# Designs tried in a protein design chat: VHH binders against Protein NEOXANTHIN-DEFICIENT 1 (NDX1). Part 4

Target 1, 282 residues: Protein NEOXANTHIN-DEFICIENT 1 (NDX1), of Arabidopsis thaliana (Mouse-ear cress) (q8gwb2)
Amino acid sequence: MDVEEKRVSSGYAKPPWIFKGSALYQIHLVKAATARAFIPKEFRLVEAFGYTLGGFFLASYDDSPAGVFDELVVIAGIVWNPPTSCAWAARVLVNSDEACHHGRKEVGLPSQVARFSKNITAVPKQKRDRAFGFLDTFGLGTTLSHPENLMEVKVSEVDSAASTDICNIQIRSDETKVGNWMGPAIKMALPSFSGNTIYNSNLLKYSCHLHCRVRPVRPAVVSGALEDETEKFTEQNHTSQESLENERQLSKAVMLSKPIIALQFKCLTMQVEAPVVIYPSK

## First folded at step 1 (VHH)

Design nP8 (framework vhh_7nfr_2)
Fold by ESMFold2-Fast, scan of step 1:
Parts: structure tokens; sequence; C-alpha cells
Structure nP8 (fold): chain B 282 residues (1-282), chain A 125 residues (1-125)
């Protein structure tokens, strides 16, 4: 019998955990029925007219307990937790095995390893010739263009033999249409629920304290696989693979919901406190 | 056709040792992280240990750290749990579990898509 050399946990840093980088926080109108699929019955969904506020948090960390990695948090909706409200993390996708395992173990996050493929392209925004124009009078070119950047982030499963695509996020930075920065760096707290996993059966509440520069930006365009299972096989066995595909469709529904607002976080320092047990298993 | 088959359980006295094995088939074993999960009589499931697909990253529950060793043999498609210094509290059915990506479902086993049938470990004098 061959036995691998013993490897022990490297040990995540003790809380509070510090993550530094940048992020895009995009809020979507999510159907309440979709959100309820992720949220325990004992929690009251914050909803109006059949909708809640969900969306996603897409981050690129340059410094963290797990080093450099990318993260996509799928947020199903907002849950009541008096005197405030909390986001519900439906799925957490990271391109770091260490970040994934510690998220599951220490924070009770529904974390899974995924591949993040990023491509940044500089694209001329506009091109026009001016017969009369102030710029042309000063000997400037007759062709006008303002460069803008297009960043595509493709998130795919890596533990699947098929490497199933989860989503493609297109972020377009339009230099002439970007929002103004809010001013000096701001501080805010984003409490969230997690838990009910095999690594941690307790339902947890953790708090993220963010310090960053914030500005509203054009919402990213999210696309996913357009494959439909045409046939409904109601008498077929419920297989794990079919369950996985249906569950992927639920998170895709959140990602493809109507965007309302997008916020860019720069110079982000995120402090994550040790979670508090809300529903201890007994 | 994914199958996970545990073996190596049995009755041991406190302080004894056991080696559990899990034979995997029907998937590319070397591509997936694997875990051991146990369930004591009348209690919920407790995660014990996980090992990455390559074997380079390993985690243990605090209750077993220093006593148990998880290992894998990707050539034989086999997962192992070497259990030393067994205590009465280690009495449980031990399950081999394959990790997967799945949407969060409250109360669900979103981390694992396949489980073995389990092998009973009883520690008593």
Amino acid sequence: as target 1 above (282 residues)
Amino acid sequence: QVQLQESGGGLVQPGGSLRLSCAASGFTFSSYAMSWVRQAPGEGREWVSSISSSGSTIYYADSVKGRFTIARDNVKNTLYLLMDSLKSDDTAVYYCAKEYTVEYSPGGDYTFDYWGQGTQVTVSS
C-alpha cells in the first residue's frame, strides 16, 4: 500500500481575516421564489411585489490569508435580522483550493473551486469625422475615439470532468460615462448568513467590514450557457448530476436577473470577523 | 456510474488503531477532492477530514487532528483514513464522500455528490 506523505492543514490566519483588493458589487431584482430555494424557512425574506435584492459580488484579492485569488459570491436575496438586514450567500466560487476549504470550515460558506478566466481588451469607444469642430480648428485629428476597456470574466467549474461554464461577466469601463467617486474612502458593514454545510452544520452570521473607495458604474452584462433540457423526464431517477445541473440553473437565474445598480470598490480592505452561531445543531 | 465502497471498520479497544479504505470507481478519481464524514448513533453528520485531488492540501477536524491521517492513492483509486489512539467518541459509521460543485440548498449536502454505504467503527472495552 502506497500512502502519501502526511500533509497537515497550513492553518488559516486567526480571525479577523483581512482581504485586500478590488470588487464589483452588482445588485439584481431577484424573484422571491428563486431566492427562497436558497434560504431556510425560518428566515423572512425582505421582498416587495415578489422580488428581493440579490445579485453578485465579484472580487480580485491581491492580499489575503490565502494569498492572491478571485471570488464570485452569488447573493440570493436579503433576509430580515433585526435591527438590520443581511445578505444571503447562495454560492461562493473561488479559484483557490485553500480559500475554498477555509471558507467551508471557518465561515460555513457554500464554497466551491472554480476557474476564473480574465481577458482585458482596450476598445475605441466612438469614431466620427467632424466637418466643423473646435478640435479640428486647433489642428487635431478628424477621427475621434475614446478608448474604453472591456473585461470579460468567465467562471467555470474545475472539479467537473466536463468543465461546465457557470457564467460570463462582461465589464465595460466607459471613460466618459463612469460615475464620480464618492470622495474619500468609506467604511461599511455587510453582515451575511452562511452555514448548514457538512463542514459546519450550524447556521452562522458573519460580518464583513469594508473600507474602500466606491463609485457607481455601468452594470456588467452577465451571460450563461443557453442549453435547455428540452425533454421533461418526470419518471426518471433523480441523479446527483441532474440535481447539480438544476441547482446551477438556480444560481444562473440569480446572475441573469435584472440589474439595478453596480458599485465598483477600489482600494478595498475587507475585514471578516469570526462568525457567530445563530442556529446551533443539537 | 459512480461507486464508493468503504472497508476496514470493526470493533477495537480504546487506544487501538484501524485503517479505513474507500475504493472508488466510475469517475476520474485523481480529479476530485475526497472526504471522510462520520455519523455517531443519534447524532448528525460530522466532517472528519478532506484531501485535495493531488493530495497536497489536507484538512482535519479538531477532534481528530494528530490522531488520524488521510491519504489517497490515485493509481489505485483508493482513499484511506488511518486512525490511531481511538477513543469511545470515535464510534460512528464512517462514510467516504466525493466533492462536487452544487448550488447551496439549506440543510443539503451541497459539498458532496456521492457517498459510500459507510463502514462501522466501534470503540469499546
Scores: ipSAE 0.000, ipTM 0.314, lowest interface PAE 12.0, mean pLDDT 74

Design nS10 (framework vhh_7nfr_2)
Fold by ESMFold2-Fast, scan of step 1:
Structure nS10 (fold): chain B 282 residues (1-282), chain A 124 residues (1-124)
Amino acid sequence: as target 1 above (282 residues)
Amino acid sequence: QVQLQESGGGLVQPGGSLRLSCAASGFTFSDYAMSWVRQAPGEGREWVSSISSGGSYTYYADSVKGRFTIARDNVKNTLYLLMDSLKSDDTAVYYCARGTEFVYSGSYFEYDYWGQGTQVTVSS
């Protein structure tokens, strides 16, 4: 029934597509050589001193055309498309077959099905110095700080009976924040390039219009292992399996790049418009 | 007005079971994530378990994983915590809390309303 459900859902998902949930947007300092290995030659990379800004967008959607699912967008870098710069989505990992099929067919995304294994460890609040218990005693009923939580998210691509680990993402609660400050409400557009896949050969541009509350947070710690990194990134793959492995290695390299900043998006509503075919400047 | 009312607490022997309930009113229950948070004598508040607005996702503290089950009934506006294999360390006041789902935001569940709590005592 998964195959028939994919076929049916593709017919019913008319743009604009609305996704609601929460997300972590983390920016990494990615080596230009890593990004250039898989970005089409037509795109001029935005870079300085051999680096570009890539990273990842990790989202949990509670309401979307595909229902409830998680998404990890691996962003290799920023490419020029005047008058604006656009992100290049090197890989999109989703734990929904419907979302994978939709992304591949309608948005031209390099989407793959993945498992998101979430483990939350509640960390007890650190004991306060009891030297001045007056502030604690007369603050009863007001919790100034909550127990910290550590979330580990293991993302693994699923292919038939086999799974291949991509990364582990360790997210810790913002220990410096007190009370219910969610950050300012913002509206923003996040343009992105897609396409040049076996499912959609066109070069595409799509825009994500975000309404959310945003605040800077402690960057997540990403871990994982790279395999034959030097050879994988320089060889041209000609089969679908080899192309998938090459994209997997790119995803790992981007995810393991140096973090610069992380932004949390709360009360997220993301509107994705129908992609348009583009022809990059020479 | 938002109200959360816990019930089902009591004295139970180690290895026993209890079922806590939280009756919610004054808001659209199905639009909100819900959590159980406990406070042991002389300790700070400890997050125990959370459930997404639609009930599709559940999360547990490592200390209760495999022993506790969180559930909700959006028709009856009620949150549940089924507690099995209770230990002396589970002795605490258990609070029902209304939260917002910020799973990947680095703030896993922020709470804006709390119940009055229900006492769970695990002792021979």
Scores: ipSAE 0.031, ipTM 0.406, lowest interface PAE 5.2, mean pLDDT 76

Design nS15 (framework vhh_7nfr_2)
Fold by ESMFold2-Fast, scan of step 1:
Structure nS15 (fold): chain B 282 residues (1-282), chain A 125 residues (1-125)
Amino acid sequence: as target 1 above (282 residues)
Amino acid sequence: QVQLQESGGGLVQPGGSLRLSCAASGFTFSNYAMSWVRQAPGEGREWVSSISYSGGSTYYADSVKGRFTIARDNVKNTLYLLMDSLKSDDTAVYYCAAGTYEFTVYESGAEYDYWGQGTQVTVSS
């Protein structure tokens, strides 16, 4: 027989929770209207000319309270909370049931179970690049940097009945063009707001303390299918909270927004503090 | 006295299997991401596979995906490459390489600190 209740799955250690691995943090220029669909009215969006800074945090954890798992945090934007600013997550996708449950209950995240497929594509055999043009005949092929590896991360939300594709993230390896590592290691804090979900109705604030080596990298290319036109998404934003499907499509819009900068985190130790309940001024 | 010593190479028929091993000593093996890199005669080095320091994440080149399996034993300080359905194109010297414990989602083989001497794999009828 099946286990009726998974009470043992709440076995995360007491906070702070420690996650070790690597990550890609990519900042996108996100339309304010898209971000506002996720952010409670009590918070003011940090915006300029109709845009905020959102994007994503893509992590691979080798050691955590949930063991080994992958995470994609879709960041809707930043909200003003004087004297600081805080990130707001639109969606959190994890390939761990335990991490999903903990995120929903203890951290107030809009967490969903997802499948992550990681593939590395080698540089194509001669027939592809040389058949394309005469420039290789003149020895000009070496003037173009060819990445040796292109890593694709395909993310799909998983339900018992079906899976739904969210995005495909293409990460290019280009060592000669990539910026130098900062450090050896740096420490930073990322304050975040969470809550106001069907899983946790409280408004929460917590901090992530990162210890890692950081370098700027070429932004990843994100692809995915949208069901509706951008104009239709914008027109429905006033009632999007009623539909999980609308929230998923708006999260895709965040992922497909214009990339501004990308940072690679190696030797990552991330310490997540227990959230505190907050009561913001209206 | 850091050393990586590969073994398990040899001559095998197309469609056959081999298991390569890499014995590591002189450093804290469990703190390092590990990779297999190969070099065919007259060709440059080709990254084959990588494994994170914990063994929780593995990555493969498209040319070997589904045929090769990378594994590690942090108690024995040994890296493995299980090679199935070998093809003539797999003929190469296979090198064990130790990266930093800073394995990344971005780069599967950048910044190797230590290299083995290599083991020859020849796939021929």
Scores: ipSAE 0.005, ipTM 0.348, lowest interface PAE 10.4, mean pLDDT 76

Design nS18 (framework vhh_7nfr_2)
Fold by ESMFold2-Fast, scan of step 1:
Structure nS18 (fold): chain B 282 residues (1-282), chain A 127 residues (1-127)
Amino acid sequence: as target 1 above (282 residues)
Amino acid sequence: QVQLQESGGGLVQPGGSLRLSCAASGFTFSSYEMSWVRQAPGEGREWVSSISSSGSTIYYADSVKGRFTIARDNVKNTLYLLMDSLKSDDTAVYYCAKDEYTVEFWGPSGTYTFDYWGQGTQVTVSS
């Protein structure tokens, strides 16, 4: 390998880190008790009636410091951070070893390697009109209705011992709707807290600057197996393997919470600043 | 085979105007949303404008709104960008891009959110 190839393969890029692609940001009504399992006691959870706003961020990056990869960020809830509020990531699933290592080390994220299986199926609309069906039978009608596309994303967590299914995300595409986009590309800053993991013990704050086209979409349907023992693990288990399994089960609970709203981000450029260490007061 | 070919770029003074064209072939142009994307020297790609398949719905980046006009001719399979009151900040290579009419949430792996790009046309705003 020559000097230029060594340079290209040497380490992750320096911050700010730039990610380009598309994403789905879906907000769920998450039980406060579930969210609190992930959030340090020093922080106040933004909640009403025992619920907070969590959900997930599902992204496909075409260009990033780790190249092409997919990411699922499980968002536990919103933490008070005057004058703003910050999201707290419960789990980050990526199909890139390099992205996983960087997230753990540099960003303090609870990152895990995962497998993403993506399938797109065109689903034809069912015939509701008997006259239409009759004309089709005799070759005078048309079966030309725009299909509803169904995209399924199956996420399975991978470690050296096993592959464990996390969730299946079903995204129904509305065909390109005239007037469906919210307008021109927008800029937004999403501050986030991270840290307090076995990979990075510091408590961190970082900012994600997003520039993208945004449109509201029908919330994705999330399915997956949930274990009855989720609450028990939170209270009693303190070994590393038991903690990881508990985080997995609680992350599933967040994913299976009630969806409220979903936003599609296209032409996404996401700039992630280097995290800063914070020291919360008593 | 989808092909997009841009033209109409050039050197223009600040406050001047240019009209970009994109000739499309290899797909049913009238069925797809079309976009203009630009890349300034040393910068990343920036979305500029989009137009619906029928031409009835149009979106602009805040940086160009009120100065640029996107239009399409579905008979000629051509996309246009009319640029007025050009600023030095508008200096970039301008690309024509096709959005999929069956909206794939992700584009093909390894592409930048759009499935197909043209070759680009250079716009330089300078005295």
Scores: ipSAE 0.008, ipTM 0.220, lowest interface PAE 9.4, mean pLDDT 74

Design nS23 (framework vhh_7nfr_2)
Fold by ESMFold2-Fast, scan of step 1:
Structure nS23 (fold): chain B 282 residues (1-282), chain A 123 residues (1-123)
Amino acid sequence: as target 1 above (282 residues)
Amino acid sequence: QVQLQESGGGLVQPGGSLRLSCAASGFTFSSYWMSWVRQAPGEGREWVSSINSGGGSTYYADSVKGRFTIARDNVKNTLYLLMDSLKSDDTAVYYCVREYIFTDSGTTYFDYWGQGTQVTVSS
């Protein structure tokens, strides 16, 4: 049937859209001023002492409407909308053109294509005795612990005169055996606001329903704050250069904010419902 | 200096065809996504179509899908928009635009715009 062939090859089917894989959700204390740069002024930021809760969501999808792809959602903060609160994404980086286009057009996400490089290494963990007040072990030797798995995810720009690194995310896991997860699978809903872009001018609200196994983990180490001496930006327009650099710095500020908690999601099934229009353009 | 210069606009009858071209200079054209954006008199800007840096992936607004074709020539640094089965609603100034490499504002996707070329569809 031509209709059936087009349904499997012509992009995303009708919602709800199902994404399966794994993810790391890391929550950071983000300065309110940094978050406000991304969030429409009509929204009230949920904040205390000049900080909001932002961070990032790093996912690897093994099955989705766009097939296999990786995603980094930079979360600026949370906004108040009684009786609930909603996340606001500063940006969404994906290594799939189809996922980028769908996110921009149908979901109103600030989506952009990026390159994801993933390396997994086994690293021996060594503990060395130190003279350190009452926490000292009083030993001068070194103890070798069992190896840890280290996963490094490098996110880089594409479509530039030179490939520029956005960030490097280092994830460590002390446990690799199946069955080390405690507790049953959980279900949760994450509402989000989106929109106000050239690709989708409406202000939108959508819901993500997650079903996964969750484990608290050591927060990932994010690097890339330091300007790389090998980075080249060859454009001559100073206004464009300054705007681009400011946007990079604000996203980096979110990624490099102080981590509070990190959660690993395994056996993830994420159901994304069709967005609803809250405020139409004009 | 980055320059984008459109050509190929004009007056055409409903059902007719036009081919728009955009000559790009002052940057590595093959490294950037490129798009067409239009603006009808008294209306806001409307995204029409995008093409990735290599030309292998193309995307269209629902209003033009099946009628317009976007293409690029990275050797000649030229972007094209082939417009078939034109309707009166397609009357607008068409802009060639370069997409940002890295943007996270909800309102900023293009850093350079051409001067625009007028397309008028009338019976």
Scores: ipSAE 0.171, ipTM 0.597, lowest interface PAE 5.9, mean pLDDT 77

Design nS5 (framework vhh_7nfr_2)
Fold by ESMFold2-Fast, scan of step 1:
Structure nS5 (fold): chain B 282 residues (1-282), chain A 125 residues (1-125)
Amino acid sequence: as target 1 above (282 residues)
Amino acid sequence: QVQLQESGGGLVQPGGSLRLSCAASGFTFSSYAMSWVRQAPGEGREWVSSISGSGGSTYYADSVKGRFTIARDNVKNTLYLLMDSLKSDDTAVYYCAREVYTLTPSGEYFTYDYWGQGTQVTVSS
């Protein structure tokens, strides 16, 4: 026990923790070699033909133990843990300090504070706009004539000396013909593994139970900058710079992998249970 | 550039009290969780306490719970560690550190990117 029960109770809510809001869950075809480089050797990667299923979970919470905040979970791949498969959270970016600290301490998540810049453009459709994908293919850009309800989310590292962009996520909404339909109501479990941290040295598995309205949507367009320069530090017992470079490379590779499917979660209630200690099967 | 500077250390008798301060500059202080980490002579670094960027959440190592209090002043960009009922085992260099995520192939998911120079705390008669 790291923290007194009374202080945990006053500083953060007791589990199960409830998060309410909306999210985009986008699945990418990620190279197994990329995922394997950052998943602990004890875990078996679920892979076929050199690929695994990774991607990202982008959420906007309007009610949670940490209040209102945004979250980007970078999912490196799917890890086999009989009888179930679990997502591997390679990086968790939040714009809430409380959410970051809680994730690190209670769940063992690789949580980091980041800046989220959201710009929403609501442009009414005028004239025929029947084959937008064809326009994109042939490089005809319509800078101000984009479909209605385009949201751009920029995620950046927090650094006063230099702000480094992690990624840009462009989300297109309903395409009007789908109307007001938010999809069927579903309940699902989304178990995840977390790694060792200073706050909790154990390997942890936690369960997320989702209740939401789900709808398949056009996959978001993700873009990111190439970061080719490295900085070296003299302190031998400090690996932060090397780890940040590896983290940027992993996040970039996963986020820029080929999208397969995107699911929009509306009226989302996510229940996160207290983590349980696990041990690899071999 | 990022700079962290500790102060307030010194020699104190067992059962005494000290207040450590860490002056931060070169970054948006309120956007980062901060920690105190200590290192006794000939030993590795030991995490002591952490505080969220807003100050709303605090966490302590079992060895210091009930005796130490971490606090921050985001207007002054200063981190504090209030140490009561000091014991000889608390003798160490105390470092202020900025928390960031760190990922390695071994699965280390939490570390520090910037450290202060440290301030010496010695508890003896």
Scores: ipSAE 0.000, ipTM 0.212, lowest interface PAE 15.6, mean pLDDT 72

Design nT15 (framework vhh_7nfr_2)
Fold by ESMFold2-Fast, scan of step 1:
Structure nT15 (fold): chain B 282 residues (1-282), chain A 125 residues (1-125)
Amino acid sequence: as target 1 above (282 residues)
Amino acid sequence: QVQLQESGGGLVQPGGSLRLSCAASGFTFSSYAMSWVRQAPGEGREWVSSINSGGGSTYYADSVKGRFTIARDNVKNTLYLLMDSLKSDDTAVYYCAKEPGYDLFWGSTDYFDYWGQGTQVTVSS
């Protein structure tokens, strides 16, 4: 009856859970063999010519059950869920302990705590787009232009006192060269599969409802180092630590795959329904 | 409740100076990048300047670069815009704008989640 002073108390509230912020969804050509390492055999990979569509979803939430935090979802590929398809997450990196714990236990995500280091640098214009720049010669340029900015996001996984670099994501924006918004705000309902982790052995299905404005943008440049895992595993007995490092290296391979397209999600409201346990025939 | 309150606008002659302030409350100011956006009479919104959460990185529209300086005081939860060598073309309502956490695309006037009420700047003889 009496209204609470604070919007949210401790712990995640009753679902559906609402996340508000912005995101970059970037699609990569991922080798089917790489994606299959993350996807249970019960699911059929959507592929052509040995490739699937994976990539990443990089989000910043300023209003969520866990407050303010950043998220990087590494998407291994897409799986059939007739008559539709679903993305499969290889790894979920969050800079919130609460979001990590909830993702692991309640949503069945392969969540890990990570550090997100964000650096912004103003980048000068590289090329002159006008054929005739005589007004620039007289200092009377009439072009009202926004700067081209470089945002560099370094993502490092954190476990105890140890920190392991995952990737650097370089995002360039030039509002004059970005495609027009695809029209009014779009509503999307995306079914998702999760589970089959050491923190939640169940197979889960949930609905993710997105409401946002969408526009195509310049694909981000991803950098990072890969190691030869074959040589590493030949030298030593396979351990749980070696298995986790192999998963990390394969996630890096997804991030470093060839970019195809990138979409900006602005004024994002993401509604996540409580997962339901599914029982595949096995 | 997120609240942004601008002040410091007014009438000034060409070549004059003004200092705009924006008092922020209802969120952790030091965690968010902030921007100034202006709107001239009968025109659309124009991004003017942005500053990162720590204050170490600043960005300016070409029309104001070298004349305006953006600054912030995270102890006082206040954003500033120092405006020098003002021109008639600078006449506009100036808005303080909050970014929704991680800014993926600087300079987009449609990108901000909260706006102040605005403060009028008039440059006229």
Scores: ipSAE 0.013, ipTM 0.268, lowest interface PAE 8.4, mean pLDDT 76

